Miniprotein binders against Mucin-6 (MUC6). Designs and how they scored, part 114

Target 1, 185 residues: Mucin-6 (MUC6), of Homo sapiens (Human) (q6w4x9r395to579)
Amino acid sequence: GHCSLEGGSFVTTFDARPYRFHGTCTYILLQSPQLPEDGALMAVYDKSGVSHSETSLVAVVYLSRQDKIVISQDEVVTNNGEAKWLPYKTRNITVFRQTSTHLQMATSFGLELVVQLRPIFQAYVTVGPQFRGQTRGLCGNFNGDTTDDFTTSMGIAEGTASLFVDSWRAGNCPAALERETDPCS
Key: E = the ipSAE of ESMFold2; O = the ipSAE of OpenDDE; V2 = 0.75 times the mean of E and O plus 0.25 times the DockQ between their complexes.

## First folded at step 22 (miniprotein)

Design cb13 (from bb9 with M60L; at its last look DockQ between E and O 0.87; V2 from the best seeds 0.82)
Fold by ESMFold2, look of step 22:
Structure cb13 (fold): chain B 185 residues (1-185), chain A 112 residues (1-112)
Amino acid sequence: as target 1 above (185 residues)
Amino acid sequence: DIREEVKKLLEEARKLIEEAKKAGDEQAVWLLEIAVRLLEEALKTGDPERIAYALLFLALALITAAEKRGDPKAVELLEKAQELLRKALEENNPELIKEAIKLIKEAAELLG
């Protein structure tokens, strides 16, 4: 299973369903019981241009009870807030450069992340077959069917990417507050 | 020259994978298998930069094995090799890669 986060805020799910969204928040990319210690993979998006329709990926975060690994567009990698020299390892996660423009996070539990740092910050998520049918988040449910990939955090299949994406927000984001106070929202 | 030395390191790394399996060192096996793949990919390109990044990772994998076996001399050699490799990448200096390979080979002999 492959999920990609590419320029222009384009996402392609594990079931190959493409979509685009325009948000400035932290979102859950992937949750699964296959990730140890309550692990989750998250994506941080921010404005990348002069309009609201121009947002892009600025960081990818792996969070568990043991680690908070942040890979950001400024090319700094941290774990629990401390900058790390690469290659870096924990017991079951390693982060290293493949080239001057690409980083990789590999794990012993079937999750792999490749991050393109330049020319644009992009991410490619790969999960092993044990994840089939057991994923949630922006990367979809990995069940071989694109019709229910827009399943919200409450288990409801939506027809639009915007409702689906908004349901996977993690934390308090100004965009959510602004939308909630907008009488036209 | 560098390419020939990397091929020799690949042979040693494969041997050390078998030793790590015998020692029950699952983390070292996992990391060494990644290192082998990175070195094989780097050799296909012949790119000194990719070779240096792959060697940095091989050193990390070997440090893991050395720590499990309690070999602080091997760890010291491998950390010095990593320092040389980072400098080689910063300066675009392939001669420092040769020095790092020498240290990695010495550490691999201590472990095998």
Scores: ipSAE 0.759, ipTM 0.912, lowest interface PAE 0.9, mean pLDDT 87
Fold by OpenDDE base, look of step 22:
Structure cb13 (fold): chain B 185 residues (1-185), chain A 112 residues (1-112)
Amino acid sequence: as target 1 above (185 residues)
Amino acid sequence: DIREEVKKLLEEARKLIEEAKKAGDEQAVWLLEIAVRLLEEALKTGDPERIAYALLFLALALITAAEKRGDPKAVELLEKAQELLRKALEENNPELIKEAIKLIKEAAELLG
């Protein structure tokens, strides 16, 4: 399964459903029992302009009971608040520079993350087949059905992205705005 | 020729993977396989930066193995190699890459 965060405000789920939202919060991208130690992948969005519709991804966070790995748009990588030189590794996670513009987080448990630093901060999430039907968050449920991707954290299927996205907020933030559009257009 | 030297390291890394498999060192296998992929990709373009990134990761993988084995000399060599590689990237100096390769080779020999 491949999930992408592109263009500042576009998301394509594991099931290949594209949608757009504008928010300035931290959102859960991926939760799964397949992630060890209560692991979760999160995305941090912030205001990128003067308009409320000008929002962009500014960081990606992997949070578990042992680690809090933050990859920021300024190319700083931290774990539990401490800056780390790349390449960096834990027991089952490694973060390294792939190219001059791309960082990668590789894991031994079937999660891969590629972060494009420039010109737009973007993220690409890949999960192994063992994650099929066992994911939740903004990246969807990876079950091959796009129609139920907007399932909230409470298990309610939404028809639009706004309530869906808001349900996956990791903090107290303003409500997200939505616009249905093809991120590839 | 950096490219030729990297090819040699690539082959050595592949050998070390097989040894790690035999030894049941899953972490070493995991990291070295990533290193091999990075080296292979770097060699496709010949980009010194990508080569340096790949070598940095190779060094990391080998450091992990060296620490587990309790070989401080190998760790020291590899950490020095990483330092040189970082400097190489900052200064755009391929000669430092060559020096780093020498250290990595020496460390690999200690671990082989």
Scores: ipSAE 0.855, ipTM 0.940, lowest interface PAE 0.5, mean pLDDT 94
ESMFold2 (binder alone), look of step 22: mean pLDDT 84; pTM 0.839

Design cb16 (from bb9 with E12A K105L; at its last look DockQ between E and O 0.96; V2 from the best seeds 0.80)
Fold by OpenDDE base, look of step 22:
Structure cb16 (fold): chain B 185 residues (1-185), chain A 112 residues (1-112)
Amino acid sequence: as target 1 above (185 residues)
Amino acid sequence: DIREEVKKLLEAARKLIEEAKKAGDEQAVWLLEIAVRLLEEALKTGDPERIAYALLFLAMALITAAEKRGDPKAVELLEKAQELLRKALEENNPELIKEAIKLILEAAELLG
């Protein structure tokens, strides 16, 4: 399964459903029982301009009981608040520079993250087949059905992205704006 | 030729993967396999910068193995290699990459 965060405000789910939103909060991208130690992948969005519609991804966070790995748009990588030199590794996670513009987080448990630093800060999430039907968050449920991707944190299927996205906020932030647009257009 | 030297490292890394498999060192296998993939991708273009990044990862993987084995000499060599690689990236100096490769090869021999 492949989930992408592109163009500042576009998301494509594991089931290949594209949608767009504008928010300035931290959102849960991926939760799954397949992630060890209550792991979760999150995305941090912030204002990129003066308009409410000018928002962009500014960081990606992997949070577990043992680690809080933050990859920021300024290319700083931290774990539990401490800056780390790359390549960096824990027991089952490694973060390294792949190219001049790409960082990668690889894991031993079937999660891969590629972060494009320039010209736009973007993220690409890949999960193994063992995650099928066992994911939740902005990346969807990875069950091959796009129609139920907008399932809220409370298990309610929404028809639009707004309430869906808001349900996955990790903090107390303003409501997100939505616009259904093909990220490839 | 940096590419030829990297190919030597690839062969050494592949051998170490097999040894790690036999020893049941899953972490070593995992990290070294990533290193091999990175090196292979870097060799496709021959970009010194990409090669340097791949070598940094390889060095890190080998340091992990060396620490487990209690081989401080190998660790020292690999840490020096990492320093050279970082300097190479900062200064855009491919000669430092060549020097780093020599150190990594030496360390790999100690671990083989």
Scores: ipSAE 0.758, ipTM 0.896, lowest interface PAE 0.6, mean pLDDT 94
Fold by ESMFold2, look of step 22:
Structure cb16 (fold): chain B 185 residues (1-185), chain A 112 residues (1-112)
Amino acid sequence: as target 1 above (185 residues)
Amino acid sequence: DIREEVKKLLEAARKLIEEAKKAGDEQAVWLLEIAVRLLEEALKTGDPERIAYALLFLAMALITAAEKRGDPKAVELLEKAQELLRKALEENNPELIKEAIKLILEAAELLG
């Protein structure tokens, strides 16, 4: 399964359903019992222009009970707040450069993340077949059916991307619709 | 052109993967298999920069194995190789990549 986060706040789910949203928050991208130690993959979005609808990816975060790995658009990689030389490893996670423009996080538990640093900060998530039907978050549920990919954190299938995305906010931030209509201060 | 030197490293890494499997060293197998894949991909491009990044990873994988075996000489060689590779990337100097490969091969022989 593949999920992508591309410019203009576009997402394509594990079931190949594309959507776009406008939000400035940290969102849960992927949760699954297949991720050890209560692991979750999260995406951080911020404003990318003067229009309220212009938002873009600025960081990807892997969080578990053992690790908080942050890969940010400034090309710094941290674990638990400490900057790391690449290549970097834990027992079951490694982060390294593929090229001058691409980083990869590989794991022994079937999660892979590729981050394009330049020219635009983008991310590509790959999960192994053991994740089928066992994912939740912005990347969808990986069940082969696009009709329920907009399932909220409460387990409700929604018809709109905005309600779905807002349900996956991780943290104290305004709803995406509110941010779209709220002028900058 | 460092293609032949990289092929020698690939052969050595594959041998060490088999030894790690026999020893039940799951982390070494995991990391070395990634390293082989990265080197194979880099070799297809012929791009010295991609080769240098793949070699940095291979050196880390070998350091992990060397520390478990308790071989400080191999660790020393591999850390020196990583320093040369970082310098090669900073200076765009492919001769430093060739020197780093020699150190990694020497370390791999100590481990095999």
Scores: ipSAE 0.738, ipTM 0.903, lowest interface PAE 1.0, mean pLDDT 88
ESMFold2 (binder alone), look of step 22: mean pLDDT 86; pTM 0.863

Design cb3 (from cb2 with E33K; at its last look DockQ between E and O 0.92; V2 from the best seeds 0.78)
Fold by OpenDDE base, look of step 22:
Structure cb3 (fold): chain B 185 residues (1-185), chain A 112 residues (1-112)
Amino acid sequence: as target 1 above (185 residues)
Amino acid sequence: DIREEVKKLLEEARKLIEEAKKAGDEQAVWLLKIAVRLLEEALKTGDPERISYALLFLAMALITVAEKRGDPKAVELLEKAQELLRKALEENNPELIKEAIKLIKEAAELLG
């Protein structure tokens, strides 16, 4: 399964459903029992301009009971608040520079993250087949059905992105704005 | 020729993967496989920058092995190699890459 965060406000789920939102919060991208130590992948969005529609991804966070790995748009990588030189490794996670513009987080448990640093900070999430039907968050449920991708954290299927996205907020933030568009258009 | 030297290291890394498998060192296998992939990708373009990134990862992977084996000499060599590679990236100096490769090779020999 492949999930992408592109263009500052576009998301494509594991099931290949595209949608757009504008928010300035931290959101859960991926939760799954397949992630060890209660792991979760999160995305941090912030204002990129003066308009409400000017929002962008500014960081990606992998949080578990053992690690809090933050990859920021300024190319700083931290774990549990400490800056780390790349390549960096834990027991089952490694973060390294792949190219001048791309960082990668590789894991031994079937999660891969590629972060494009320039010109736009973007993220690409890949999960193994063992994650099928066992994911939740902004990246969807990876069950091959796009119609139920907007399932909230409470298990309610929404028809629009706004309530769906808001349900996956990791903090107290303003409500997200939505625009149903194809990011490939 | 940096490319040729990297190819040699690539072969050594592959051998070390097999040894790690035999030893049951799953972490080493995992990291070295990534290193091999990165080196292979870097060799496709021959970009010194990508090569340097791949070598940095290889060095890290080998440090992991060296630490488990209690080989401080190998660790030292590899840390020095990483330093040179970082400097190579900053200065765009291919000679530093070559020096780093020598150190990595020496370390690999100690671990082989």
Scores: ipSAE 0.750, ipTM 0.890, lowest interface PAE 0.6, mean pLDDT 94
Fold by ESMFold2, look of step 22:
Structure cb3 (fold): chain B 185 residues (1-185), chain A 112 residues (1-112)
Amino acid sequence: as target 1 above (185 residues)
Amino acid sequence: DIREEVKKLLEEARKLIEEAKKAGDEQAVWLLKIAVRLLEEALKTGDPERISYALLFLAMALITVAEKRGDPKAVELLEKAQELLRKALEENNPELIKEAIKLIKEAAELLG
């Protein structure tokens, strides 16, 4: 399965459902029991243009009980807040440069992440077949059916991307007027 | 010729994969297979920058092996090779790549 974060604001799910959103928050991309130690992959979006509605991807985070690996657009990689020289490894995760513009995170548990650093910060998530039907978050549920890919964090299937995306917010975001005006239903 | 030196190093890395399999060292097998793939891809392009990144990864994989075996000399050689490779990338200096390959080969011989 493939999930992509492109053009700063576009997402394509594991079931190939494309959508776009705007927000200034951390969002859960992928949760699954196949990720060890309660692992989750998250994406951080921030303001990118002159308009308040223009946002783009600024970091990707892998979080588990053991690690918090952050890959940011400033090309710095940290684990648990400490900057790491690349290539870097833990017992089951490694992060390394393929080229001056691309980083890769490889794991022994079937998750792979490729990050394009330039010209625009983009991310490509690949999961093995053991993840089929076992995912949730912005990358969808990987069940071969796009009709329920917009399932919220409370298990409610939505027809619109905005309500779905808002439900997967994680982390501390600046006060956003759109959340006060347009709460998830 | 850097390409020929990398090809020789690939053969040694493949031998170390087989040794790691015999030893049941699954992490070494995993990391070394990634290293071999990165070097093979880098050779297709001939790009010294990609070769340097692949060699940095190989050195990390070999440090992992060397630490498990308790071989501090191999670790020392590999850490120096990584320093040279980072400098080669900063300076665009292929002479430093050649020297790093020599150190990696020396460490691989200690481990093999």
Scores: ipSAE 0.722, ipTM 0.898, lowest interface PAE 1.0, mean pLDDT 87
ESMFold2 (binder alone), look of step 22: mean pLDDT 85; pTM 0.859

Design cb5 (from bb9 with R50Q; at its last look DockQ between E and O 0.99; V2 from the best seeds 0.79)
Fold by OpenDDE base, look of step 22:
Structure cb5 (fold): chain B 185 residues (1-185), chain A 112 residues (1-112)
Amino acid sequence: as target 1 above (185 residues)
Amino acid sequence: DIREEVKKLLEEARKLIEEAKKAGDEQAVWLLEIAVRLLEEALKTGDPEQIAYALLFLAMALITAAEKRGDPKAVELLEKAQELLRKALEENNPELIKEAIKLIKEAAELLG
């Protein structure tokens, strides 16, 4: 399964459903029992301009009971608040530079993250087949059905992205704006 | 030629993966496999910077193995290699990459 965060405000789910939102909060991208130590992947969005529609991804966070790995748009990588030199590794996670513009987080448990630093900070999430039907968050449920991707944290299927996205906020933030668009448009 | 030297290291890395498998060092296998992929991709582009990134990862992977084996000499060599590679990136100096490769090779021999 492949989930992408592109163009500042576009998301494509594991099931290949594209949608757009504007928010300035931290959102849960991926939760799954397949992630060890209660792991979760999160995305941090912030204002990139003066208008409400000018929002962008500014960081990606992997949070577990043992680690809090933050990859930010300024190319700083931290774990539990401490800056780390790349390449960096834990027991089952490694963060490294692939190219001048791309970082990668690789894991031994079937989660991969590629972060494009420039010109736009973007993220690409890949999960193994063992994650099928066992994912939750903005990346969807990875069950091959796009129609139920907008399932809220409470298990309610929404028809639009707004309530769906808001349900996956990791903090107390303003409501997100939504627009159904092709991320490639 | 950096590319040729990297190719040699790539072969050594593959051998070390097999040894790590035999030894049951799953973490070493996991990291070295990533290193191999990075080196292969870097060789495709021929970009010295990308090569340096791949070598940094290889060094890290080998350090992990060396620490488990209790080989401080190998660790020292590899840490020095990482330092050289970082300088190479900062200074855009391919000669430092070559020096780093020598150290990595020496360390690999100790681990083989």
Scores: ipSAE 0.885, ipTM 0.952, lowest interface PAE 0.5, mean pLDDT 94
Fold by ESMFold2, look of step 22:
Structure cb5 (fold): chain B 185 residues (1-185), chain A 112 residues (1-112)
Amino acid sequence: as target 1 above (185 residues)
Amino acid sequence: DIREEVKKLLEEARKLIEEAKKAGDEQAVWLLEIAVRLLEEALKTGDPEQIAYALLFLAMALITAAEKRGDPKAVELLEKAQELLRKALEENNPELIKEAIKLIKEAAELLG
């Protein structure tokens, strides 16, 4: 399964459903029981243009009970807040540079992340077949059916990307539709 | 020729994978298999910078194996090779890659 996060806030799910959203938050890309220690992959989006609605990916985070690995657009990789020289490894995760423009996080548990640093910060998530039907988040549920890829964190299939994406916010941040101040109220 | 020396290291890495499998060293197998694929891609492109990144990873994989064996001489050689490779990348100096390859080859002989 492949999920991509590309410029202009475009996402393509594990079941190849494309969508676009605009938001400034950390979102859950992927949760699965196949990830050890309650692992999750998250994406951080921030404003990127002159328009208040234009947003882009600024970091990808792998979080578990043991690790918080942050790969940011400033090309710094941290684990639990500490900057790491590349190549870097733990027991089951390694982060290394493939080329001058691409980093990779490889794992022994079937998750792979490739990050393009330049010219545009983009991310590509690959999971092994053991993840089929066992994923949640912005990358969808990997069940072979694009109709229900917009399943929210409460298990409700939504028809719009905005409601789906907002349900996967992590932490205290405004919904994409609420990020601008309402001047009339 | 850097390409020919990388090809020799690639074959040695494949032999070390088989030895790691027989020893039940699953982490070394996993890391060395990644190193082999990075070296194969680097040889295909011929890009010196990509070669240096692949060699940095190979050195890390070999350090992991050397530490498990308790071979501090191999670890020292591999850490020096990594320093040379980082310098080669910072200075855009491929001659330092040749020096790093010599150190990695020496360390691989200690491990094989």
Scores: ipSAE 0.733, ipTM 0.902, lowest interface PAE 0.9, mean pLDDT 87
ESMFold2 (binder alone), look of step 22: mean pLDDT 85; pTM 0.846
ESMFold2, look of step 23: ipSAE 0.669; ipTM 0.880
ESMFold2 (binder alone), look of step 23: mean pLDDT 85; pTM 0.847
OpenDDE base, look of step 23: ipSAE 0.780; ipTM 0.906

Design cb6 (from pb41 with R50M L69R; at its last look DockQ between E and O 0.88; V2 from the best seeds 0.75)
Fold by ESMFold2, look of step 22:
Structure cb6 (fold): chain B 185 residues (1-185), chain A 112 residues (1-112)
Amino acid sequence: as target 1 above (185 residues)
Amino acid sequence: DIREEVKKLLEEARKLIEEAKKAGDEQAVWLLEIAVRLLEEALKTGDPEMISYALLFLSMALITAAEKRGDPKAVELLEKAQELLRKALEENNPELIKEAIKLIKEAAELLG
């Protein structure tokens, strides 16, 4: 399964359902029982320099009981707040450079993350087949059916990306901006 | 020239995977298998930067094995190789890559 975060605001789920959104928040990208120590992959979005309401991906975070690995657009990798020199490893995670512009996080538990640092910060998530039907978050549920990829944190399948994305916010953040209308006056 | 030395080192890395399996060092096996794939891809391109990144990763994988074995001399050689590779990337200097390969091969001899 592949999930991508491209162009600053576009997401394609594990079931190949595309959508876009704007919001200034940390969102749960992927949760699964297959991730050890209550692991989750999270995506951080913040304002871009394009317009007042435009946002883009600025960091990807892997969080578990053991680790908080942050890969940010400033090209610094931290674990639990400490900057790490690459290549870096724990028992079951390694982060390394593929090229001057691309980083990879590889794991022994079937999660792979490739981050393009430049020219635009983008992320590509790959999970092994053991994750099928066992994921939740912005990357969808990986069940081969795009109609329920917008399943909220409450388990409700929504027809719109806005309600789905808002349900996966981590912490107190403003609601996603794609729901705003432009008043005529 | 560098490409030929990398091909020789790739064959050594495959042998070291078998040694790590015999030692029951699952983490070293996992890391060395990644290193082999990175070296194979770097050879396809011939790109010195990709070669340097692959060799940095190989060195980290070998340090893992050396620490499990309790071989501080191998660790020292591999850490020096990583320093040379980082400098090679900064200076775009293929002679530093060649020197790093020598250190990696010396460390590999100590490991098996």
Scores: ipSAE 0.719, ipTM 0.890, lowest interface PAE 1.0, mean pLDDT 86
Fold by OpenDDE base, look of step 22:
Structure cb6 (fold): chain B 185 residues (1-185), chain A 112 residues (1-112)
Amino acid sequence: as target 1 above (185 residues)
Amino acid sequence: DIREEVKKLLEEARKLIEEAKKAGDEQAVWLLEIAVRLLEEALKTGDPEMISYALLFLSMALITAAEKRGDPKAVELLEKAQELLRKALEENNPELIKEAIKLIKEAAELLG
C-alpha cells in the first residue's frame, strides 16, 4: 500500500483515493497493530501563507513507546528531541539520506517512509501486505475499497474529508477545510 | 578510481551479507542489504554525492556489526570514515572519499 502527501495539502490513501484538505495541526497518518510498540505515523501541517488555504506539510513524526522520530522540512532529524546525524538507526528503524533531496526511513517491520525535502516537502508511505485492512488514519484502511477510506477515529464513515481529517487530529487545532481535488491536477 | 573501489566494497558487502545470514544476524543482513542497494544505485550514476551517501550508510551498518562484535578499532575506523565522507560532501572533495574508502576497507577486513 502506498500513501502520499503531496503538494502541500493533497493526500492519496493506501486505496488510491485522492483528497485535499487545509489544516494546521498534527494528524495521525497511520496506526496499525502491525506497528510495534504502539507505533504511529503522524504528519504536521502548518500555515505556509496568509490565506486559510495556504497550508503545507512541515514535518513527519513516527511515534512509539521508545522513539519519537521527527523529520522536519529544515532537514533536521530528531529522536526524542535530540538531533541525530544521518544515517541514524535504532533497533528496527533507520533514517538515512537517499539522495540530495530525499530522506528515507526504513524499518524492519514493513513500514517505509520517503520524504522529499525540496522543492516541496512531501512524504510517501509504503506498508507491506500484512497491513491490509489493518490501518487507520489519514492514509485510510488499506482494504481495497475507496468508498470507506473516510472512516473517522470513532469508526464512522464520512462522505467528505473535513470531519474525517478532523477526527484524526492529535491535538486541539482549528477545523480543517476541504476540497475534493485530484492531487495530480 | 572511486567507482572501482566502490565496486570492490560492494562485493565485500555482499560477502558480509552471506556471512551474516549464516550467523543468523538478521540486523546485519537488513542493514547491509540497504547498503548494497544504495551502493548499486550510486554506481549507476557515479555521482560522488550519491556515493558518499551510500558509503555513509555502509559505514553505519558496519559500525553496528563492529559494536556487536566488540571491535573498537573497527568502530573507530568507520567513524573516521563517516567524518571524512561528511567533509567530502561539504567540500565536494573526492580525495576525502578515497580516504574514507580506505578506512572502510580496513574495517571490513577486521570484520571479515
Scores: ipSAE 0.706, ipTM 0.873, lowest interface PAE 0.6, mean pLDDT 94
ESMFold2 (binder alone), look of step 22: mean pLDDT 83; pTM 0.815

